# VHH binders against Hexosaminidase D (HEXD): the designs that were tried, part 15

Target 1, 346 residues: Hexosaminidase D (HEXD), of Bos taurus (Bovine) (a6qnr0)
Amino acid sequence: MRLVHLDLKGAPPKVCYLSEIFPLFRALGANGILIEYEDMFPYEGHLRLLRAKHAYSPSEIKEILHLATLNELEVIPLVQTFGHMEFVLKHEALAHLREVARFPNTLNPHKEESLALVTAMIDQVMELHPGARWFHVGCDEVYYLGEGETSRQWLQQEPNSKAKLCLSHMEAVASHMRARYPTTTPLMWDDMLRDIPEDQLSGSRVPQLVEPVLWDYGADLDLHGKALLVEKYRKSGFSWLWAASAFKGATGVNQSLTPIEHHLRNHLQWLQVAGSVPADTLRGIILTGWQRYDHFSVLCELLPVGIPSLAVCLQALLHGDFAENVKARVENFLGISSLEEMSFRR
Short names: E, the ipSAE of ESMFold2; O, the ipSAE of OpenDDE; V2, 0.75 times the mean of E and O plus 0.25 times the DockQ between their complexes.

## First folded at step 4 (VHH)

Design h07 (framework vhh_8fcz_2)
Fold by ESMFold2-Fast, scan of step 4:
Structure h07 (fold): chain B 346 residues (1-346), chain A 122 residues (1-122)
Amino acid sequence: as target 1 above (346 residues)
Amino acid sequence: QVQLVESGGGLVQPGGSLRLSCAASGFTFSSYWMNWVRQPPGKGLEWVSGISSSGGSTTYADSVEGRFTIIRDNDKKMVYLQMTSLKTEDTAVYYCARDYPEYWGSDTFDYEGQGTQVTVSS
């Protein structure tokens, strides 16, 4: 699969704009969308406080899903359930669920109320996404895990570890999904799993419950290291894995390349990784489009800043390379005489 | 279970036309992108054309753009390749191939048919 990631935090596209870009995504070679709602999802009832004033309505969500179906795009919703919980934990009523009182980013995994909260969020999103084959539960960048009062006390007891704490919460969330939605497979970002030894991973139920998404946005990937990491996950019991690249953002590390050149190189490197691992290992690749200043501006631009990069990256993935004939095809599609001009202006 | 059966190949003179057919069975045909790929003598597989599950979108390799047309009939579970202005370099075994809807790897197709030979000679 080739999924386009939509980061909707604080600046959601109008539905009429999505009606224009979904056909474009399909024309470029995408066959799915990863939708990260955050506070743009129309949470109701006891979760109403999580909803931003300008969040989508339920009818708008249904319209978005209809547009995706019309354009042959599989929809995978994403709800953060561990890290990146600022939009949830910033609220006074929920501050007691923070891992560390001072920082609203990480959920305290020791409280029954924490699991009740994130499963309620999942359930409301699933209510509007019946038939979702995959559901992403986040779990990336769980900063300060283990540093809260309860965690510090818990970690003093052998054989407890931060890895065990991390895996236990992941297992609880994924088990809820598998039990309640047996035709939906949870996805999870892999960064919290990378440094956990094979023995500890295989000793948990996590490999049987989730498909991890291996993300790396660099222009130069450690191809051998990626192959070893894939092998570790497979030996740990994971059935399928996903890759994640970026078509915008994440360019600061390699300033010698233009943004488009950086992202193209990232995708070509992921193709090398895919070619080096056993068949039936990778389910697909997620092209992430993280929200920054340029994402806010996309709502009012004639041609969104990220589209040329997305076109280049999707076509490179679809064709397995970015030779002159593929480059010419993208230039023709975008109505430009040369991508060289575009690469210098980002 | 899953079966793809190609037909319609043959010998044709340069500048001629052929229509290839692919009959699909054993899966929900209307849910999959379908492709034509070919293997010229002594060369590797070359992707030729693709068509979306609804038939609303089509894509073509540069070498065949404007000369070939891919069509599908979901009611009959058929995909076709209409070839015109055939060239000697179009000589190949042509395969019907089902796309991966949920898998990405070094291979882009999860099933291929047995193939049909197209020979263009002067």
Scores: ipSAE 0.000, ipTM 0.191, lowest interface PAE 13.4, mean pLDDT 84

Design h08 (framework vhh_8fcz_2)
Fold by ESMFold2-Fast, scan of step 4:
Structure h08 (fold): chain B 346 residues (1-346), chain A 125 residues (1-125)
Amino acid sequence: as target 1 above (346 residues)
Amino acid sequence: QVQLVESGGGLVQPGGSLRLSCAASGFTFSRYAMNWVRQPPGKGLEWVSGISYSGGSTTYADSVEGRFTIIRDNDKKMVYLQMTSLKTEDTAVYYCAKDIDSSYHWGEPTYFDYEGQGTQVTVSS
């Protein structure tokens, strides 16, 4: 699969804008979308406090899904369930669920209320996505895990470890999904799994429950290291893995590569990784489109200015290279005479 | 709406050859990668081969590499699987599958639409 990631935190695009860009995504070679709603999802009932003032309505979500269906785009929703929980844990009513009282980013995995909260969030999102074949549960960058008082006390007991704590929460969330939605497979970002030894991963149920998404947005990938990591995950019992690249928001101030050149190179490197692992390993690639703000404040890469990069990257993936004929095809799609002369903001 | 109709199976001796055909309808055939998957007696589904939407790239399971060739004809809306040097282990019901997406450079099978009826291939003496 080739999925475009929509990062909706803080500013949801209007449905009419999505009606314009979904056909373009399809024409460029995308066949799915990863939607990271954050506080833009219309949570109801006891979760209503998580809803931003300008969140989508349920009818707008249904319209977005209808537009995706019309354009043959598979929709995968994403709900953070462990790290990146600021939009949830910033609320004073939920502050007691923080792993560390000072920091609102990580959920305390020891409280029954924590699991009840994130599974309720998943259930409400799934209610509006009943046909979802995959559901992303986040679990990336779980900062400060193990540093809360409850965790510190728990970790002093043999044979408890930080890895076991991490895996136990992941297993609880994924088990809820597999039990309640048997045709939906959980995805999660792989960074919290990278340093866990094969024997500990094999000892958990996580490999049987989830498909990890290996992310790297660099212009130069450690191909050998990626192959070893993939091998570790396969030997641990994971059936399928995904890759994640970036088409916007993952560039620095290095002037030797334009943003488009950086992202194109990232995708060509992922194609080399895919070619170096067994054929039955990678299910697809997620082209991430993060909202980014540079300290050099002139540059903010928003979705509209990321579209030329997306076109280049999707067509390179679709054709397996970015030769002159593919470049000409992209230039035709974008209505331009030369990619080199295009002005971009990043 | 989406329909896949397989044909060309039969009984062959080890070392023999068969060509399977799949007729597709109900979707824009030239937009989707196509795959062959099989189910041996008493076993689960196994991915066999994939071909990109244009036919410009192909992938094969290790067990069939060098023996099978996948071909498509977008004008006729057909996918073919040319099988040579058949082994008893190739005995299975073969299904044509419209995948979500598979590219030569990805080489990965995906979860598929099993709208086809399948075609039985039996390799025995």
Scores: ipSAE 0.006, ipTM 0.171, lowest interface PAE 9.9, mean pLDDT 83

Design h09 (framework vhh_8fcz_2; at its last look DockQ between E and O 0.85; V2 from the best seeds 0.00; counts 0 for: pae E 4.3 > 2)
Fold by ESMFold2-Fast, scan of step 4:
Structure h09 (fold): chain B 346 residues (1-346), chain A 122 residues (1-122)
Amino acid sequence: as target 1 above (346 residues)
Amino acid sequence: QVQLVESGGGLVQPGGSLRLSCAASGFTFDDYAMNWVRQPPGKGLEWVSGISGSGGSTTYADSVEGRFTIIRDNDKKMVYLQMTSLKTEDTAVYYCARVTYSWGDRYEFDYEGQGTQVTVSS
């Protein structure tokens, strides 16, 4: 599969705009979308406090799913369940669920209420996505895990470890999904799994429950290291893996490559990684499109600005390279005489 | 230029065993995953098994899981397919193949020669 990631933090597109870009995604070679709702999802009942004032309505979510179906795009929803929980844990009513009281980033995995919260979020999202074959539960960049008072006390007891703490929460969330939604497979970002030894991963139930998404947005990947990481996950018992690249939001001002060149190179490197693993190992690749948002700043990298990069990257993935004939197709599709005409705009 | 030469096929009775070999040349062998694919009489190509460039991970089609084992020897630039408990349904021309991914929509296989014929019949 080739999925486009929609990060709805701060500036979610109107449904009418999605009706225009979903056909474009399909034409460029995408066959799915990963939609990261955050506070744009219309949470209800006891979770109503989580929704933004301008969140989508349930009828708007249904229209988005209808538009995806019309354009043959598989929808995978994403709900953060461990790290990146600021939109949830910033609320005073939920601050007691923080791993570290001063920071709203990470959920305390020791509290029964923590699991109840994130599973309730999953359940409400699943109610509007009843046919979802995959569901992404996040679990990336779980900052400060192990540093809360409860975790520090728990870690003093044998045979407890930070890896065991991390895997136990992941197992609890994924087990809820498998039990309640047996035809839905949970996905999670792989960074919290990368440094866990093979024997410890094999000893947990996590490999039987989830499909990890290996992410790297660099222009120069460690191809051998990526191949070894894939082998470690396979030997640990993971049945399927995913890759994740970036088509926007992964470059800095002090780069020697243009943003489009950087992202194209990232995708060509992922194609080389894919060539080193056997068939039936990778389900697909997720092209991430991160929003840069600061509470006191405007968004700098909106989806429309990323479309030329997305076109280049999707076509390179679809055709296995970015030779002159593929480049010509992208130029024709974008209505430009040359990709070199693209101005550097944020 | 990539060249893959298959051998080891033949006639075998149901329940028997065969070991197929593939000699590779023209590329950096250990940088690429290798696969076995087969074409039964009158049917399209069917993927059978794969092995990573280092040999550290393997995958198998459901139809052959537990009966076939894929092995590679990077020093000799060889891929093998050890087949046991052969069934009439395993009758096919077998090709070894280097895969180029298009991320799920299609796979391009680079393979040479005519493959090696495996016939499972009494």
Scores: ipSAE 0.383, ipTM 0.750, lowest interface PAE 2.7, mean pLDDT 87
Fold by ESMFold2, look of step 5:
Structure h09 (fold): chain B 346 residues (1-346), chain A 122 residues (1-122)
Amino acid sequence: as target 1 above (346 residues)
Amino acid sequence: QVQLVESGGGLVQPGGSLRLSCAASGFTFDDYAMNWVRQPPGKGLEWVSGISGSGGSTTYADSVEGRFTIIRDNDKKMVYLQMTSLKTEDTAVYYCARVTYSWGDRYEFDYEGQGTQVTVSS
């Protein structure tokens, strides 16, 4: 699969715009979308406080999903359940669920109410996504895990560790998903798993419950390191893995490349990683398009500015290179006379 | 120039065993996963088995799991397919290949060799 990541944080596109770009995604070679809602989902009931004023309505979500179906784009929803919970934990009514009281980024994994909260969030999103084959539960960049009062006390007890704490929450969330939605497979970002030894991963239930998404947005990937990581995950019991690249945002401070050149190189590097692992290992690749890095950050480039980069990246993945014939195809899709002029815009 | 030379095919009775070999040259062998693909009579290519560049991870199609073993020797730049419990359905031309496109169930293989014929019949 090739999925386009729609990061809705801070600026949800109008539905009419999506009606225009979903056919473009499909024509460029995408066959799915990863929708990261954050506070743009129309949460209701006791979760209504999570809902932004400009969030989509339920009818708008249903229309978006209908548009995805019309364009043969499979939809994977993303709901954060561990880190990146600022849009939830900023609220006073929920601040007691923070891992560290001063920082609203990470959910306290020790509280029964924490699991109840994120499972309620998942359930509301799943009500509008019946039949989802995958559901992404986030779990990236879980900052300050282990530094909360309860965590510090828990970690003093042998054999408790930060890795065990992390895996136990991941297992709790994934177990809820598998029990309530048995045909839906949870996805998780892999960064919190990367440095956990194979023995600890194997000893947990997580590999039997989830498919990890290996993300790296650099123009130069550690190809050998990625191959070793894939081997570790497979030996640990994960049956399928995903890759994640970036077509927008996440360029870092590398000033030697324009953003489009950076993203194109990121994708060509992921093609090389894919060539270093056996067939039947990677389920797909998610082309991420970050709009905000976290709830409190300023906006990155809006989606329309990223469309030329997306086109370049999707076509490179589809054809295995970016030669003149592929460049001409991208120019025709976008209705432009030269990618060079477009690719140097900021 | 990439070269892949398959050998070891032949005629075998059902239930028999056979080992295929693939000699590779012209590229950094350890950087690539290697795969066996086959083309049964009158059908398109189908993937059989794969092994990571390091040899630390192997995968198998459901139809051959438990019967076939993929092995690589990075010092000799060789890939092998040890086949046992052969069935008439295993009759095909077998190719050694690199994966150049593999996202989910869609694969594109870079195979340059002539392949080696395996025929399983009584």
Scores: ipSAE 0.239, ipTM 0.693, lowest interface PAE 4.1, mean pLDDT 87
Fold by OpenDDE, look of step 5:
Structure h09 (fold): chain B 346 residues (1-346), chain A 122 residues (1-122)
Amino acid sequence: as target 1 above (346 residues)
Amino acid sequence: QVQLVESGGGLVQPGGSLRLSCAASGFTFDDYAMNWVRQPPGKGLEWVSGISGSGGSTTYADSVEGRFTIIRDNDKKMVYLQMTSLKTEDTAVYYCARVTYSWGDRYEFDYEGQGTQVTVSS
C-alpha cells in the first residue's frame, strides 16, 4: 500500500480541491489516504469544543470519503491519543488532563478521564468511518512523559518504568479499539517504541494489538539500523509493520518550498530498506505531508506546493527507481517541461 | 551479473520432505532479502517465503506456515527452503527470487533463477 498523508492542521484543503487531486493521487500510484483530522473533525456533544470554527461538516466528511472511494483510495483516519494533544489540552476545561500542567502536548496516562476522552474521540471518528480496516492512533513524540506529578510518584515504585507507562497507555487505547472495532487494526507511530527493549515490548500486549509505523524522513537513512529495527519489532511480536516517508513538511518548520531531491532520496532509501527485509513484513508506506509541526506552529509548504514532490516520490515507489523514463512520466503527469525547475535547493 | 541457481527439486510422496537450495552470485548477498516463490501448474506466481538480508527475520505464506523453513548462509551465499509435510498442492516450479521491494501483498522481484520442479504425488 502507498498512502498519502493529508495533514489537516492549519490549512485544510477544500472538498472541491480534494476532488481534483484524488484522481491524481490514484494515477500517480497511491491507493490510500491517511487523514489527520485534529480540530477539523466535526466532533459533537461534549467534544464539540475540540473543533475549529471551519471544521468539516459531517456531510463534507461523507463527501470526502465518497470521493476517496470513487478513486479507489482507502481512507485511514488518524487521531492523536497521547502526544500532540495541543488542540485538545489547550482548552481550560481539559487542562487537568495534561501530563505536565504547563505543557498541553501530552495526555496524563494515569487518569481514567484521559482514556475516556481519547476513546470518545476515536468512537466519534469511527462513526463516520464505517468499515475502516485501519485506524491510526498517533502516539508519537510523547514529550515530558513521566515528568508529571503523578508519573513521578508512580515511577518511584518498582518495577515501574517510563517504558511501562508508555506501553500501558498504548495498550489501553488499542485494547479499547480491538474490543469495540474488532475488524479495525490500530496503527501507531513507532518513535516511542524504538528504545524499548525487545523483552519489554514482547512482554506487553502492544505487539498483538497494533501495527507500528516506522517513520524517518531523512535523506541518509541508516539502512542497516532500519533493518535491525524491523527485526526487533518482528521478534517482539509485531506481525505487520509500516514505513513512513515524507514528501513535504519535513525539512523546515516554516519552509515555503519543497526540496524534491531530499524527499526522493528518502523514498529511494526506504525502497532499499524494503529490499532488505522479507516480504510480508512491511504492509505499506505512508508518504507523510505535514502541514505544520504542531498545533501552534506556523505552516510549512502548502499541499499544492508539495504535489510535484509527491508525484516524484509516488512514482519512484511505484517503479522502484527514478530513472529517466520515470522522471519523464512525472513531468508528463504534472504538465511541466522540467522537474528541475520545481525543486527547491537549500 | 546477478545469478540465482536453484536445485533440490524432485518427486516426493505426500507427507514427505524436500530441501531446496539456491546459489546466489553477482551482488552483495547480505544486503538483500531473499525469497522463494512458486508457480503451480496452470496458476500464477505466488510468494512462499522470505528471509531478511541478515537472516534474522523470516516470513511465510499462510499455506506453508509451520511446514516450510527458510534459512540462509551469507558466507556461502546460499538460501535454502526446507519443506516438510508436503502436500499435492505444493506441486510447482520453485524459484529463488531477490526482492527489490515489498509493500503488503505486492511483491517486486528483479531477479529469479531458472527454477526447480517439485512434484508431490502418491
Scores: ipSAE 0.588, ipTM 0.835, lowest interface PAE 0.9, mean pLDDT 94
ESMFold2 (binder alone), look of step 5: mean pLDDT 82; pTM 0.835
ESMFold2, look of step 6: ipSAE 0.207; ipTM 0.678
ESMFold2 (binder alone), look of step 6: mean pLDDT 82; pTM 0.827
OpenDDE, look of step 6: ipSAE 0.532; ipTM 0.812

Design i01 (framework vhh_7zox_3)
Fold by ESMFold2-Fast, scan of step 4:
Structure i01 (fold): chain B 346 residues (1-346), chain A 120 residues (1-120)
Amino acid sequence: as target 1 above (346 residues)
Amino acid sequence: DVQLVESGGGLVQPGGSLRLSCVASGFTFSRYAMGWVRQAPGKGLEWVSDIYSGGSTGYADSVKGRFAISRDNAKNTLYLQMNRLKPEDTAVYYCAKDTYKWGNPYFDYAGQGTQVTVSS
């Protein structure tokens, strides 16, 4: 699959904008979307405190799913369940669920209430996504894991380890999904799994429950290292894996390439990784579109500036290269005479 | 503008050998897994062999030890060396390119095919 990631935190696009954008995604070669709602999802009941004041309504979510169906785009929702929980854990009512009291980033995996919270979030999102074949549970950049008082005490007991703590929470979340939604497969970002030895992974139930998403947004990938990591995951028992690239953001401090050149190079490198692993390994690639989070940033404004990069990257993936004929096709989609004109942006 | 042109088929006696070739154009050959699929009269498509861009190979159980797949990236050419041919190998052989490796690694493009007939 080729999924476009929509990062909706802070300023969601109006449904009318999505009605224009989804046909474009399909025309460019996308066949799915990964929707990261955060506080833009219309949480209700005891979770109402999580929604922003201008979050989508349930009716608007249903309209978004209808538009995706009309454009043959598979919808995968994303709910963070471990790290990146700031929009949840910043609330005083939920601060007791933090791994470290001072920092709202990481959920405490030792509390029964933590699992109850994130599974309730998943259940409300699934209520509005009843046909989802995949559901992303996040689990990336779990900063401070093991640093809370309860975790430090737990880790002093053999044979406990940070890897066991991490896998235990992931297993609990994924087991909830598999049991309650048997036709839905959980996805998670792979960074918390990268350094866990093969024998510990295969000793857990996680490989039977989830499909990991290997992310790297660099212009130069360690192709051999990626192939070895893929082999480790396969040997650990994971049936399918996903890749994730970036079509906007994530260019960091390296300014030697234009943003479009950086993102195109990232995608061409992922094509090389895909070519170096067995055919029955990668289920799809997620083209991530991270938002610049500041008071001038709105998703509707940022997505239009990312469209030339998205067009280049999707067409390169669809055709397996970015030769002159593919470049010409992208120039026609964008209504420009040369892609070199897009390397300079106001 | 993608083209795959198969050649090398023909009539051969049981126990004989044939070498199939497929010349590719219109895409970056070295970046794709390439393969051979075949269709016997009145039957569906059967995967025969593949070779990944990194050089790893796979074979159907029915042809293991008899067939060898290879590629020449400098010439944009895929080969299938077929040894100890059996009447059951009679089929049209198609060269295939995998353009949807990201989700389902199904070979989604095939050329016109080349007929292989194994009979006395």
Scores: ipSAE 0.000, ipTM 0.168, lowest interface PAE 13.5, mean pLDDT 84

Design i02 (framework vhh_7zox_3)
Fold by ESMFold2-Fast, scan of step 4:
Structure i02 (fold): chain B 346 residues (1-346), chain A 120 residues (1-120)
Amino acid sequence: as target 1 above (346 residues)
Amino acid sequence: DVQLVESGGGLVQPGGSLRLSCVASGFTFSSYAMGWVRQAPGKGLEWVSDIYSGGRTGYADSVKGRFAISRDNAKNTLYLQMNRLKPEDTAVYYCARESYKWGDSYFDYAGQGTQVTVSS
């Protein structure tokens, strides 16, 4: 699969705009979308406090899903269930669920109420996404895990470890999904799994429950290291893996390449990784499009500004390279005379 | 030069068995998913079975429980064990190599085929 990631925090696109860009995603070679709602999802009932004032309505969510169906785009929703929980844990009513009281980033995995909270979030999102074949539960950048009072006490007992704590929460969330939504497979970002030894991973139920998404947005990937990491996950019992690249955002360091050149190189590197592992390894690739809001900038970076990069990256993936004929095809799709012109536009 | 050479076809009575073989050359066999597709008289191509490089297998509903796909990477050989054959299994069977593009698979090379006829 080739998924376009929609990061909806801040100023999310209006439904009428999505009706214009979904046909373009399909034409460029995408066959799905990963929707990261955050506080833009219309949470209700006891979760209403998580909803932003300008969140989508349930009817707008249904319209978005209808538009995806019309354009043959598989929809995968994403709900953070461990790290990146600031929009949840910033609320005083939920602050007692923080791993570390001072920081709203990470959910305390020891409290039954923590699991009840994130599974309720999953359930409300699933109610508006009937038939979702995959659901992303986040679990990336779980900062401060193990540093809370309860975790420090728990870690004093053998055979407890930080890895076991991490895997236990992931297993609880994924088990909820498998039990309640048997046709839906959980996905999660892989960074919290990278340093866990094969024997500990295979000793947990996580490999039987989830498909990990290996993310790397660099222009130069460690191809051998990626192949070894893939082999570790396969030996641990994971059935399928996903890759994740970036078509915008996360390009700041070293600035020797234009953003489009950086992202194109990232995708060409992922193609080399895919070619170096068995064909039954990678289910798809997620082209991430992280929103970045600069309060001092006169111009906001919106999804439309990323379209040239997305077109380049999707077409490179579809054709297996980015030769002059593929470049010409992208220029024709975008109605421009030269990608070099677009590379230097503000 | 990718080559796929099928063998093992023939005439068999309903309820009988046949084992098809396919010898591959010109590429790293162990790195590719392989499959069998068939074409019945007057009909289009139908996917029968595939086996991924890691050993996972898939089967068309029409053959599930009766056919078994396997591979021997040391011999660059793909097999299809066909049991409880029916007249509806009569077709030319093609060995095929699967190409992969980010979760999308398609057969990019096929052999010349071997005829399987199931008749009394």
Scores: ipSAE 0.016, ipTM 0.357, lowest interface PAE 6.1, mean pLDDT 86

Design i03 (framework vhh_7zox_3)
Fold by ESMFold2-Fast, scan of step 4:
Order: C-alpha cells, then sequence, then structure tokens
Structure i03 (fold): chain B 346 residues (1-346), chain A 122 residues (1-122)
C-alpha cells in the first residue's frame, strides 16, 4: 500500500478541497489515506469536550469517506492513545489522567479511567469507519513515561521496567481493538519498540496484536541498521511491518538539499530498505505530512512544497526510481513546465 | 529511462532448450529484483520466475526443475535457461523489473520490453 497521511491539527482542509485532492492522490499512485483527526473528529456524549468548535460533523466525515471510496483510497483512521495526547489532556476535567501533572502529552497507563477514555475514543471513531481494515493507535514519543508518581512507585518493584509498562498499555489498547473489531488490525508507530530486546517483545502479546510502522524521515538512512531492526521485529513475532517516510516537514537545517530533494531521497532510501528485506515483510509505506504549527494555513503548507513533493515521492515509489519519464509525468500532473520551478534537483 | 530488451526466443521441438536474455538499461540493475512473465495465446500474464538483487530465486510450479533464472550484474543482463520445453510453454516471454506496489502479495513487476516469442511445436 501507499498511504498519504493527513494531519488535521490546526487548520484542516474543507471537504470541498478534499474532493479536489483525493483524485490527484489516486492519479499520483496513492491507494490509501491515514487520517489523523485529533480534535477535528466530532466526538459526542462524554467526549464532546474533545472536539474543536469547527470540527467536522458526522455527515462531513461520511462525505470524506465517500470521496475516498470514489477514488479507490482505503481509509485508515489514527487516534493517539498514549503519547501526543495534548488535545485531550489539556482539559482540566482530564488532567488527572496525565502521567506527569505539569505535562499534558502522555497518558497515565496505570489508571483504569485512562484505558476507558482511549477505548471510548477508538469506539466513536470506529462507529464512523465500519469497514476499516486497519486502525492506527499512535503510541509514538511517549515522553516522560515512568516519571509520574504512580509509575515511579510501580517501577521500584522488580522485575518491573519502563518497557513492561509501555508494552502493557499497548497490549491493553490493541486487545480491545482485536476483541471488539476482529477484522481490523491495529497499527502503531515503532519508536517505543526499537530499543526493547527481542526476548521481551516476544514475551508480550504485542507482536500478535499489532503491525508496527517503522519511521525515518532522513535523506540518508542506515540501511543495514533498518534491515537488522526489521529482522528483530520478525523474530519477535510481528507478521507484517509498515514503513513511514515524509513528503513535508522533518527536513531540519540541511542547506545542501531542497525540501523536495530531501523527501525524494528519503523515499529512494526506503525503496533500498524494502529491497533488502524478505518478501511478505512490508505491507506498505505511509507518506507522512506533519503539520508545522505556525501562522500558515494547511493550503499554504501543502501548495508550495507539499503537493509537488508528494507527487515526486509517490511517483518514485510507484516506478521504483525517478527517471526522466517519471519526472515528465509529475510535471504534467502539476500543470508546470519544469520541476526546477519548485527547487527540484537530481 | 528504463529499457528492457529481450532476445533468444524461437521455434523449438518438445524436449528442446532455449536461453532467453534481457539487457537492461536506465537504472542500477544490481539493486532490483528481476523476473520473467509470459503470455500464452489468448491468455493473461503468468509469472514464470524471479531473482532478487541478492540472487535468491523463485519459480512457478509449472516450470520448477526445468527452468533456471540467473543474472550477470556486470553486464546488466538477466537470463532464463529453459530446458525440457513443452507445448504448454508456448508464449511471449517478457523481462520484468521489480516495481513497488507495496501491500501486494507479490512484488509488482513492470513490463518494459516487447517480449520474445517462444513456440514449442513439431
Amino acid sequence: as target 1 above (346 residues)
Amino acid sequence: DVQLVESGGGLVQPGGSLRLSCVASGFTFSRYAMGWVRQAPGKGLEWVSDISSGGSTGYADSVKGRFAISRDNAKNTLYLQMNRLKPEDTAVYYCAKEGYDWGSEYYYMDVAGQGTQVTVSS
């Protein structure tokens, strides 16, 4: 699969704009979308406090899904269930669920109410995505895990560890999904799993429950290191893995490459990783489009760099390289005379 | 620009042998899996064999034990040695470069050449 990630935080696109770009995504070679709703999802009932003033309505969500179906794009929703919980834990009513009282980013995994909260969020999102074959539960960058008072006390008991704490919460969330939605497979970002030894991973139920998404947005990947990491995950019991690249953001201060050149190089490096691992290992690649939180709208972020970069990257993935005929196809899709107008180089 | 040029086909009697060649250009040949796909008259495309960048090979059950795929990375050339040919092997044989349609059960094979005709008949 080739998924385009839509980060809807801040300035989400209107449904009418999505009706213009979904056909373009499909024409460029995408066959799915990873939708990260955050507070733009129309949560109801006791979760109503989580929705933004201008969140999508349920009918708008249904229209987005209809547009995806018309364009042969499989939709995978993403709900953060551990880290990146600021839109949830910033609320005074939910502050008691923070791992560390002063920071709203990480959920306390020891509280029964924490699991009840995130599973309720998953259930409401699933109600509007009844045919979802995959569901991403987040679990990346779980900052300060283990630093809360409850966790510190729990960690004093041998053989408890931060890895055990992390895996226990992941297992609880994924088990809920598999039990309630038996045709839906949970995905999660892999960064919290990378440093966990093989024996500890295989000792958990996590490898049987989820498909991890290995992410790296660099222009130069450690290809051998990625192959070893994939081997560790397979030996731990994971059946399928995903890759994640970036088509916007995550370029750092590298002045030697334009943003488009950086992202193209990232994708060509992931193709090299894919070629070095066994068949039946990687299910797909997610092209991430993380929001930069500043004064610009989503259109300002997508139009100057995002869409041209996405076109270059998707076509490189589809064709296995970025030769002159592929470049010409991208130029035609974008209605431009030359990609050099977009600061493109080899 | 990716180019694949197939050769080596022809008319052969049942039980005979042929060696197909495919000369590749326009990409770093050694880094991609390569394969052979065939199309019999009036039928769809059928995967025959592939070889990874590292040299690992796969074969369709219909040709296993009779065909051998190999590659010469220094010459950017893919080969298919076909032994004990049967009338059922009659087809146009296409050289295919690995393409990435991730999430498929098989690596997506791009067909870039015109193919080479193999006819097994007496």
Scores: ipSAE 0.000, ipTM 0.153, lowest interface PAE 14.6, mean pLDDT 83

